# Ledger of designs, part 7: VH-VL binders against q7z443r523to685

Target 1, 163 residues: q7z443r523to685
Amino acid sequence: TSLNMSTHQLTITVNVTSLEKSLIVSIDPDSPLLMTLYLGFQYQPNCTHFHLNITLPKDKVWQKDEEYTWVLNPEHLQHGIGTYYITAVLSERQEGAQQTPSLVSVITAVTQCYYWEIHNQTWSSAGCQVGPQSTILRTQCLCNHLTFFASDFFVVPRTVNVE
Key: E = the ipSAE of ESMFold2; O = the ipSAE of OpenDDE; V2 = 0.75 times the mean of E and O plus 0.25 times the DockQ between their complexes.

## First folded at step 1 (VH-VL)

Design P09 (framework fv_polzastobart; at its last look DockQ between E and O 0.11; V2 from the best seeds 0.00; counts 0 for: pae E 14.1 > 2, placed apart)
Fold by ESMFold2, look of step 2:
Structure P09 (fold): chain C 163 residues (1-163), chain A 120 residues (1-120), chain B 107 residues (1-107)
Amino acid sequence: as target 1 above (163 residues)
Amino acid sequence: QITLKESGPTLVKPTQTLTLTCTFSGFSLSTSGVGVSWIRQPPGKALEWLASIYWNDDKYNNPSLKSRLTVTKDTSKNQVVLTMTNMDPVDTATYYCAHRRPYSFGFDYWGQGTLVTVSS
Amino acid sequence: DIQMTQSPSSLSTSVGDRVTITCRASQSISSYLAWYQQKPGKAPKLLIYAASSLQSGVASRFSGSGSGTDFTFTISSLQPEDVATYFCQQYYSTPYTFGQGTKLEIK
C-alpha cells in the first residue's frame, strides 16, 4: 500500500494470509529521514510495546534500494496469520530534514524462494530462506542445500510477488 | 542455565480454582520476544497447550478453555501464574511451564512438571 | 484447529537401525514444526525446530525434514539411550497442537 505522513508517525497495516512467504516493507521518503519501525500483531505498536523493530535507513547496504527495506521472514511473523501493524516514527531529529512535513510512499509485498527439485519434478522452498538483501525489485535466496556433501542438485532463485 | 519450576497444590477438589506458579531463572520476561507457556499432559495422553504470555504482556489462551484460564506475569519476581477455574477430574494432569527463546520456535526449555489431581 | 497425526504409534527396532517417524498436519504449517523427546517421568526435550534445524547440544544422528503438511523425523543409527516417546508439535498458529506420540523401544 501507499500512505501519506501527516505527522512524525504513520501506521502501515498488512494482512498476512500465509506464513510460508516473507513480507517486504519498502518505504520511499521524498527526503532523507531517520526513522524506527515497530511491528505489532493485532495491535498498534509504539516505542514501548512492540514485537520487533528496525532503524532506517540501514547502514552498510549493497544497493541503495535496500536502505529503506524491512524483510520480515516467517520466523519474524511467528504470532500467526492475521493483521500486522507497523508504526513508523522519527527516531532521531534531523535538523534540516525534520523541519518540514515529508511525503512517504509505502509498498508491501510478499515473496518466497523456490528451487527446482529434480527428484519430484516440482518447485520447492525447502531449505531456502528470503535473505536481508531482498527488495521489492529482487529476492535474495539463502539456501542450505549448497552445504551438503557431494550430490546432484539444482538451485534456482526467483522473485515471487503476491499481494 | 535456563530453568523453570512449577509450584502449587497437588490435590484440588472439583469446582475449586487451581493456581500454579512458574518460577524461572536464566532469562527475563523483559527480553524482547521471550514468552512462557503452560502445557499439560493427562496421564498416558497427549500434551495440550493451555496458554502463553509474552514479554510485552500479549496473552493467548486455548479457546477450548478460554473462560477458565487466566495467565499473568510478574517480571520482577521472574514468575508466571496460571489460574484455572472450575476444576474437574478430567483436568487431572501433569502441568508444565515452558520457555520460548527470542527468534526461535518451539518450547526449548521445560520445567519438571507438577502433577495436579482433581478428586473429592 | 490444526490436527497433528503421527505414524507409527509405536516402534520396536534394534540398536544401529535407522528409525523413521512421520507427522502429518491437517493443513499447511510451512516449516513451523518441532520434534520432542520425552523419557518416562521427565519433561519433553526439544530436538528439532523449524522442521529440520537441530537444537544446540542434540546429537547429529537426529534429523528432520519436510514442509507443508508432511514431516519426517529420523534417527540415523539407533542408540540404547534413544528409548523414549517422540512427538511433533506445530507452532504455526494457536492453539499449538501436538502429535499423539510414537513410543520407541529396542527389540
Scores: ipSAE 0.006, ipTM 0.509, lowest interface PAE 14.1, mean pLDDT 78
Fold by OpenDDE, look of step 2:
Structure P09 (fold): chain C 163 residues (1-163), chain A 120 residues (1-120), chain B 107 residues (1-107)
Amino acid sequence: as target 1 above (163 residues)
Amino acid sequence: QITLKESGPTLVKPTQTLTLTCTFSGFSLSTSGVGVSWIRQPPGKALEWLASIYWNDDKYNNPSLKSRLTVTKDTSKNQVVLTMTNMDPVDTATYYCAHRRPYSFGFDYWGQGTLVTVSS
Amino acid sequence: DIQMTQSPSSLSTSVGDRVTITCRASQSISSYLAWYQQKPGKAPKLLIYAASSLQSGVASRFSGSGSGTDFTFTISSLQPEDVATYFCQQYYSTPYTFGQGTKLEIK
């Protein structure tokens, strides 16, 4: 989904149906932007009322596509099953940024890391977490054990409102 | 100073439709995160959640009663209305409306409740 | 739906005694549990939220603990005004569900 940014903030609405998976939020601006994202559960967050926040682009990334990606692990989504809201507030345009209007694409997905547990003959996520370097294109799996890993990936239906 | 008060008929005949109104003060349903819920309690029994409506007009109904329940709000009047169709004597209960906490959940303020009796 | 099993259904104890009530969820609800006090003819009153957080204005003798499926509500020293029915409630997911209640009396 691409949005024409005529305002200084947008809201992303995500229905979370599992508290065992990580939420990947990808915001792709057509020009470099400085923004702060605020997370809320069953409320519209803002700069004074939020559960968690992050500033994008990230300062240190392995690859460029990580710059505007927010990885929310289960511990960050432990507010209950339901609707999460993410408010993105534009701070300043980075040097060399294009003039308004600016387009922003938003993608949300859920994922988890799994390994084959031989004893129980089932896929398990025990001891594994989606890493902060994950993006829409790739999943970083951080586990406290060595085994063969796999991941699932699902694009979550979302609503984006420009305010 | 948050207050809620339920109003409506206290006696309903079987198969009729119940309409209850929750009038509240001390908060607004235009405030982010605010919700109002309906909960009922048959005499001497446990509490049962019926429905919730929120500031953004999101609505949730108890699936066991979903087809019978409708919840609406009038933000300008600080009112929430619950409609329940095809009432039965088993629906006899005290009906409460309650305020949902925006940032730390739970029903922190309740109306006094209104006893609705379904009888021929 | 998530079932909340509360125990005991009733108990009678003495002033000053420690009171313990348990609530078990049919599945994990993390810490999204509230405890209510209801006196006869009155609406429930929120005492504990998030399993262990004390509601503002509530006496410190009330406490809650637990996570996942097993939860405990405690009154450290029972007072006469604590005579009531107590309920647990999960708000992990809809439909929100309540325990059957525990009627607390004083001997």
Scores: ipSAE 0.017, ipTM 0.633, lowest interface PAE 6.9, mean pLDDT 88
Fold by ESMFold2-Fast, scan of step 1:
Structure P09 (fold): chain C 163 residues (1-163), chain A 120 residues (1-120), chain B 107 residues (1-107)
Amino acid sequence: as target 1 above (163 residues)
Amino acid sequence: QITLKESGPTLVKPTQTLTLTCTFSGFSLSTSGVGVSWIRQPPGKALEWLASIYWNDDKYNNPSLKSRLTVTKDTSKNQVVLTMTNMDPVDTATYYCAHRRPYSFGFDYWGQGTLVTVSS
Amino acid sequence: DIQMTQSPSSLSTSVGDRVTITCRASQSISSYLAWYQQKPGKAPKLLIYAASSLQSGVASRFSGSGSGTDFTFTISSLQPEDVATYFCQQYYSTPYTFGQGTKLEIK
């Protein structure tokens, strides 16, 4: 069906309770769908007022599952813990002749890079950050040291009807 | 070189409104991630964060003073303005404005501060 | 609000001594802690951010450590120019909050 201008948006609410982990936002549309995501802290963002944005699907991806994934590291959550809002706005021009799906799956998850620290005999995230090629299934770890690494992963699934 | 300087009245009567201006150079408040914050320090006491304003016009105020605080910016003039209503002798303090870098740590550059005394 | 408590409130020691100041948060703040130096009549100067990262241009004798609720600031060998009040600050949650300060003096 044809998408009216007033129905080309959806809003995701994320309650950030810790800045020790990175936030992963994954969109799973039924077919390719050009969109821009906007992030705001304590307010619902739009195209003229936002903290950060990203256009999806991403170009230059290593793996296909990265195309609709936005990685937000603690440094991107500049205002600390609290409620963040993400507004997804569908592009007025879609690639190809595909129609906007009536249902879009949204998954938010948190992840962090951990490595075993032999001297302290504990897991540590020091010297590592979560990379932009991360997905809900795989965490990219960018570390400034040689180590044995492991990833941590938690999922908060959400399904939104785009009417 | 990043520099900031506070200006405004040094003496305010109880119940009046305080308006302070922070004039800065060496950076732009149109740069993504950049913010300017207001912090005060009563004589001999700890620092207290008052408010922050960011490049995109995001504004955050200390909840304990939120109803009294307004922060605005004029990007073309390199100025940030703090307004605090209903001043009280307990608000006597040195008021600082400070820079915050994009996506980073605390306050890296501070103005010299301006002492505001509230008395009749 | 997150409460920040510093210890000691004041300290008097000799040039060349190792100085240690501690800061405790009322809840976990991970590593979102900064340390500032404030000399008499001047604005605070950022020394340490992210609990342990040295600000550019700051002398290497200054260091920070800790995570969660307990943090330590150290001056490895006190110099005369280090006489100042030192403050910790959390930036994990708004409102940002500061410790009460530690006044460092030389005997």
Scores: ipSAE 0.240, ipTM 0.713, lowest interface PAE 3.8, mean pLDDT 83
ESMFold2 (binder alone), look of step 2: mean pLDDT 92; pTM 0.939

Design P10 (framework fv_polzastobart)
Fold by ESMFold2-Fast, scan of step 1:
Structure P10 (fold): chain C 163 residues (1-163), chain A 122 residues (1-122), chain B 107 residues (1-107)
Amino acid sequence: as target 1 above (163 residues)
Amino acid sequence: QITLKESGPTLVKPTQTLTLTCTFSGFSLTTYGMGVSWIRQPPGKALEWLASIYWDDDKYNNPSLKSRLTVTKDTSKNQVVLTMTNMDPVDTATYYCAHIEAVAGTFYFDYWGQGTLVTVSS
Amino acid sequence: DIQMTQSPSSLSTSVGDRVTITCRASQGISNYLAWYQQKPGKAPKLLIYDASNLETGVASRFSGSGSGTDFTFTISSLQPEDVATYFCQQYDNLPFTFGQGTKLEIK
């Protein structure tokens, strides 16, 4: 999903209806773009009023596609189910005057890690969590036991407003 | 093979509540990624998405109709129910249920029911 | 909401002709676009998803292209059974929205 980010910011709206899965927010620009994301619950956040924030691109990543991905685990969604707003604000210190608008791809997805529970013949998420190196291309599963595991991955609807 | 079929009243009076049932086979709403959506089409007009419900009971309703719409599922019966309150003649349309998957960006409708025409008239 | 605009609203042409229908989104939707065929009195049938992928069992004369805001649906050689209304649908953002449809007829 790509759109022109020709203003200082854009707002992503996501309705969280379950706290069993982690929310993955990917804002992938077609050229390097320094930005800060702010998370708000039931309100549109800004740089002076927010619950959580992250600066993108991330440093110290193992794979390039991690640079513009924010992983929000259920513990990060502490206000429970409901509407979350994410405001992305461009840094004024972008180097190099761009004559073309910046194109960004915004994808929101949910994922969870599962392992096969032999005794109950079912998949379970107990003892597993989604790691911060997860991306839209790969879910990192961090499990506290030795077993075979898998993950689900579902792109979820969201709304994006560019201001 | 996936099949879906709509059922419910074909005539509704203004201000009444419409209840439609979608009965399906060939998949389960307990299977990860699976969902069912409701879409309507007024005679001679475009398709309009109404609501979706997924395997994990996640629900999404069209904001234009949000307060009027309720979608629920009964996984043991392979049924999804749409309820729409305060019906008006402009709600006259063919109502469809359709299969949808929430896997890696696959929010298109690959299998559809035959549709049921609901007329709202006094 | 993302508005989907189709062109033309109707088209009349001959068997064997190449048919092109366009769909324009009011904002970028990447490749999250599907095309449906609807014959009179029947439910829509999925033909193309992700802008250019042909659904299993759909005839190879149907194709799609485009990304961002401008999309094209093509029938390389029109057959009598292709008489229908064709709709595009975006699934980039909620609510999912459809174009107004293009009615295809044979002369």
Scores: ipSAE 0.000, ipTM 0.492, lowest interface PAE 16.4, mean pLDDT 82

Design P11 (framework fv_polzastobart)
Fold by ESMFold2-Fast, scan of step 1:
Structure P11 (fold): chain C 163 residues (1-163), chain A 124 residues (1-124), chain B 107 residues (1-107)
Amino acid sequence: as target 1 above (163 residues)
Amino acid sequence: QITLKESGPTLVKPTQTLTLTCTFSGFSLSTSGVGVSWIRQPPGKALEWLASIYWDDDKYNNPSLKSRLTVTKDTSKNQVVLTMTNMDPVDTATYYCAHSLGYDYVWGSYFDYWGQGTLVTVSS
Amino acid sequence: DIQMTQSPSSLSTSVGDRVTITCRASQGISNYLAWYQQKPGKAPKLLIYAASTLQSGVASRFSGSGSGTDFTFTISSLQPEDVATYFCQQYNSFPYTFGQGTKLEIK
């Protein structure tokens, strides 16, 4: 789903129900938009009060989906399960003459990397991390051992408010 | 047993396009997470990663050569093809194709099985 | 791009000696590092992945250690068949990058 974002803030609300998975946040505009995302737990963050931030689009990416994707691993969701807020703020220094309204697609999903553990005949996530090059189309798995790897992917509900 | 073998011309003239084919056995490039990569090594120099293609047809090219590189696959023939345009004498190298282990969106990996390599000389 | 620097560039030692090669990344790569052996005229062979995990079928005299930016590759007792060039490779991020290689010879 695309939303019209015209110089306003965009706030994403996500209820995290498990810390077993990484949260994938995709904010993909129709036209290039320089923005900063701020993360807060149980409060709406801003540029002076936040837990984590990222500037999008990312540098040195391999595909467009990666440019506007933020990967939040369980270690980044340090406050545990509950409601997380992400505020997207447009940069005052847009590239080119771009202060025109833009359509923005917002997708939130969870993913995790697993490997097959032969001794216990089960899947385990031990020694694997979801990598920062992950997107809504592909999960990067970085593991410290060699074996069968797999990932899951689930779109999760979010609420988006445009200001 | 996983095996890979490179094939293609051993001599290329400057400005020509190089096409190399990797033919493999012992795995399928339709299996989730599996990829095939191209790596080259100029005589007496270090290894340089060129490109990778994965089961889902996702492709990644080295940024320093991105505009010159195309990688494609034919899963039914167990083949991966690398095309490199505008060859120059500095591109003289042994070209390898290699397998990456993994399933379901695995990348950023190392190369566990390699082809024997093919020396490509770029000379007029 | 992440730069991988190996030391030494060449090493000459005796059969039975302990051999150590180091690899340094220009930025943190956790443990996403592999070591390869390349004999003259042959393709590289994977020896170690995840900085310290030995590839199946590889002799136990080979080992690796390290995390972050500094990594070490060790041959506990050099054998004649170990004469080769050894390369490290990071796979923490694209583009994948290799060290310049360490040529190992017997005196």
Scores: ipSAE 0.000, ipTM 0.521, lowest interface PAE 13.0, mean pLDDT 82

Design R01 (framework fv_roledumab; at its last look DockQ between E and O 0.05; V2 from the best seeds 0.00; counts 0 for: pae E 14.6 > 2, placed apart)
Fold by OpenDDE, look of step 2:
Structure R01 (fold): chain C 163 residues (1-163), chain A 122 residues (1-122), chain B 107 residues (1-107)
Amino acid sequence: as target 1 above (163 residues)
Amino acid sequence: QVQLVESGGGVVQPGRSLRLSCTASGFTFSSYGMHWVRQAPAKGLEWVATISYDGSNKQYADSVKGRFTFSRDNSQDTLYLQLNSLRPEDTAVYYCAKDLYYYDSSGAFDIWGQGTMVTVSS
Amino acid sequence: AIRMTQSPSSFSASTGDRVTITCRASQGISSYVAWYQQKSGKAPKFLIYAASTLQSGVPSRFSGSGSGTDFTLTINSLQSEDFATYYCQQYYSYPWTFGQGTRVEIT
């Protein structure tokens, strides 16, 4: 979904229903942008009131699609299940960027890494976590054992408000 | 008995080159990303480079980009770091380190070598 | 680059003390934090990853906590072998960066 930005700020609303999975936030601008994302739980965050923040694009990535992706692990979501708000504040245009209006595509998804636990005959995430290099298209599974098999992936319905 | 052993360090003049090696044993080398981290005398730790398990992806610190080249030979369980255009500020103990997680490089270093000293001085 | 700021830079403690070292990231990094111990003239030793997961073989007196920007390494009861320099490190995004280190000295 592409959004037409008329302001320097947008808000992403995500309903988190599990604290065992990671939230993937992908913001794809039509031109290079410098932005800061702020995370809030049950409140609209800003630059002075937030739980966590990150600046995008990431300085260095393994793949280009990681550049504007934010991975939020269960620890990021420690406030509990409920509505999380992400405020993206545009800082400045990068070199070669087009002038406003700008289009921004936002995608949110949840994922987790699983392996088949032979002894218990069940899927388990023990010893595995979603890595920071994960994207909407690829889940990075960091496991301290070799018995990794798969990951789940679900696009989380979200609301985006441009303010 | 996981072990990493660095070699190739020495004393060189600025502008010269060195080639460091790191030999791994006690684990499936080809299944892990590997890293180089250095430490200048009486200073802290500085990440230098990361290479994926199959060598297809490499990342370098800005301080060494364009001068250092990271490679690996999985058939020999060996890492290589080619140090070109050396500068005095490159003087440090160079450690090779194993990634904690299988295949994908995370940047958590669970095993370290003993380090090899590189001194760049005129 | 993400800056990791440790505090304090150094301090003295006695055997049996409860020791706390803090590390603050310049931005949110979830739990992608590792802690290392380095003794003089030796390579760093891996202690904790994912902010709070103790590496196998590391004594249970070591613990880590925190998420987002503030992280803590705790030694519940300091032992004689624990006097060393400790480093935090983020592996959330490149370039991976370390704190400046905290030297724990004997009183």
Scores: ipSAE 0.028, ipTM 0.659, lowest interface PAE 3.8, mean pLDDT 89
Fold by ESMFold2, look of step 2:
Structure R01 (fold): chain C 163 residues (1-163), chain A 122 residues (1-122), chain B 107 residues (1-107)
Amino acid sequence: as target 1 above (163 residues)
Amino acid sequence: QVQLVESGGGVVQPGRSLRLSCTASGFTFSSYGMHWVRQAPAKGLEWVATISYDGSNKQYADSVKGRFTFSRDNSQDTLYLQLNSLRPEDTAVYYCAKDLYYYDSSGAFDIWGQGTMVTVSS
Amino acid sequence: AIRMTQSPSSFSASTGDRVTITCRASQGISSYVAWYQQKSGKAPKFLIYAASTLQSGVPSRFSGSGSGTDFTLTINSLQSEDFATYYCQQYYSYPWTFGQGTRVEIT
């Protein structure tokens, strides 16, 4: 889904129904956008009231598709089950962008790492965590053991408002 | 072993400056927001400053805005608090603290250092 | 700024006693309350967050409850190592603020 970001911010609303999975927020602008995302639980965050922020694009990535991806693990979502708001605010210094409005695509998804526990004959997430290099194209699984592993990936409903 | 170690405290006259340091170990320092909290002798706790995990967002208590600056060096797992124009009411033990949440500056402080004492007197 | 008011300011207790400390916020703060324990000469120790969630390694005799404006820390069957000052703290919005502390003393 492509959005016209001619205003200085937008708000993404996501209903989190599980505290066991990681939330992936992917923003894919059609031209370079410098932005800061703010996370709030049960309220719309801004630059002075938020739980967590991130500046995009990320500077320290292994692959380009990581630059506009925010990975929110269960630790980040421990405020509860319910509505999370993400306010994306354009940086005033858009050195690589024209004055023309930019289009962005937003995808929100949940994912979790699993491994097959041979002794119990079951899937488990113990000792595994979704890593910060995860994107909509791949899930990084950080495990303290070497076993056969898998992940799930589900796009979740969200609302995006442009202000 | 997760730990925070403060240093740089001392006794100074009003109007002078100090720089506090906090060295972190045992956790992924660059993934957490960090905080300073102070406690005047025989008094309660007062939040002083917060810095985001990458240093891009900083917040200060009104009592120290414009006088204190908070920074971090993620390559050395170290925090710095520059204390300028010190006043007698800044006399306190200064603690650095780790935010509870990964990539967050929520204001819940799960790991604290042992503190460094700053005394401002003539 | 959101004011956190603790009660009582101090009290005396014996091992085995049930201790209850109350914290009131000057406005609604949902469940964004943490509790800390501080022994003389030491840094605060994190006990509880989100009003009722115990930090890993905290004994189960500690519990927290409340939402909105009224919050309670309970120590069920006080132990000798529990004599300390306890602080509540809101982390709903800047500036984050602490209660004035409640000192639990040996009878």
Scores: ipSAE 0.000, ipTM 0.530, lowest interface PAE 14.6, mean pLDDT 82
Fold by ESMFold2-Fast, scan of step 1:
Structure R01 (fold): chain C 163 residues (1-163), chain A 122 residues (1-122), chain B 107 residues (1-107)
Amino acid sequence: as target 1 above (163 residues)
Amino acid sequence: QVQLVESGGGVVQPGRSLRLSCTASGFTFSSYGMHWVRQAPAKGLEWVATISYDGSNKQYADSVKGRFTFSRDNSQDTLYLQLNSLRPEDTAVYYCAKDLYYYDSSGAFDIWGQGTMVTVSS
Amino acid sequence: AIRMTQSPSSFSASTGDRVTITCRASQGISSYVAWYQQKSGKAPKFLIYAASTLQSGVPSRFSGSGSGTDFTLTINSLQSEDFATYYCQQYYSYPWTFGQGTRVEIT
């Protein structure tokens, strides 16, 4: 969905139902926007109260759609299964005057890397991790062996609002 | 034996060019991204360039972009770094390094060559 | 670019000591941190990746920890071959960046 950042802030709500997969948060603004994202578990975070943060766009990327994508691996979701809130705040560098309103598209998804393990006749994620160059369109699978064949991609239902 | 061997370093005047080579052995070269990392005398490590396993994607540090060109020849298990318009601040030991992961350029460097010295001075 | 700040810049220690080196990223980088050991005149040696995963063949006295912005490398009981310079590196986002290094010296 497209949201208006005229209030220089937006919130994203994600319900995490599995700690075995990585969460992909993709923000696509209609014009370049320097922003900081804050993560909170069961509360709406801000710049003084948050669990984890990231500044977007990312510096130098492999593909353009990585610039506004945040990859949250299971180790970032250590509060467990439940509702996570993400607050995106426009950076002060853009605030010499009232910021021009921008529309942003927000998509969340979950992903994981798998390979077929011939000796055990099963799919396994052992020796693979989801990489930070992942996007909603491509999962970067960092594997220390040659047997990688596939990754799962699922869009996560969400609630999004503008503040 | 897994090994990377650099060559092509030397002493040159500012503005000149050098071509560095890195020969790989003991692993499937065409399955890994490769990197160049440099280290100025008595200084720390600085990433220079990355090339994908098939050579289709390349990334360069801003300090060398437009002057250095990275390439690979998978049939010869060899990397090349063309250094153009060399400056005194390019003086460093240049290491080639193998990416840890198959078919990706993650930036974790598990195997390093012994390095080749490039000195740029008048 | 993501800035990696190591502390201390140098550390004097004796064999048998427990040594801790800290690395701080200027933004969240998950666990995409590698650690390297470099001995005088030699190429860097890969020690740890994914912040805490020990590379095959690296002695168990080495360990890494941390996630997000704060990372540590610990050498549980220093051996004579461990006197070297140690570097952290983020591989979360281009450009790949290293810390400035921590030199572990004999007391």
Scores: ipSAE 0.088, ipTM 0.700, lowest interface PAE 5.5, mean pLDDT 83
ESMFold2 (binder alone), look of step 2: mean pLDDT 94; pTM 0.954

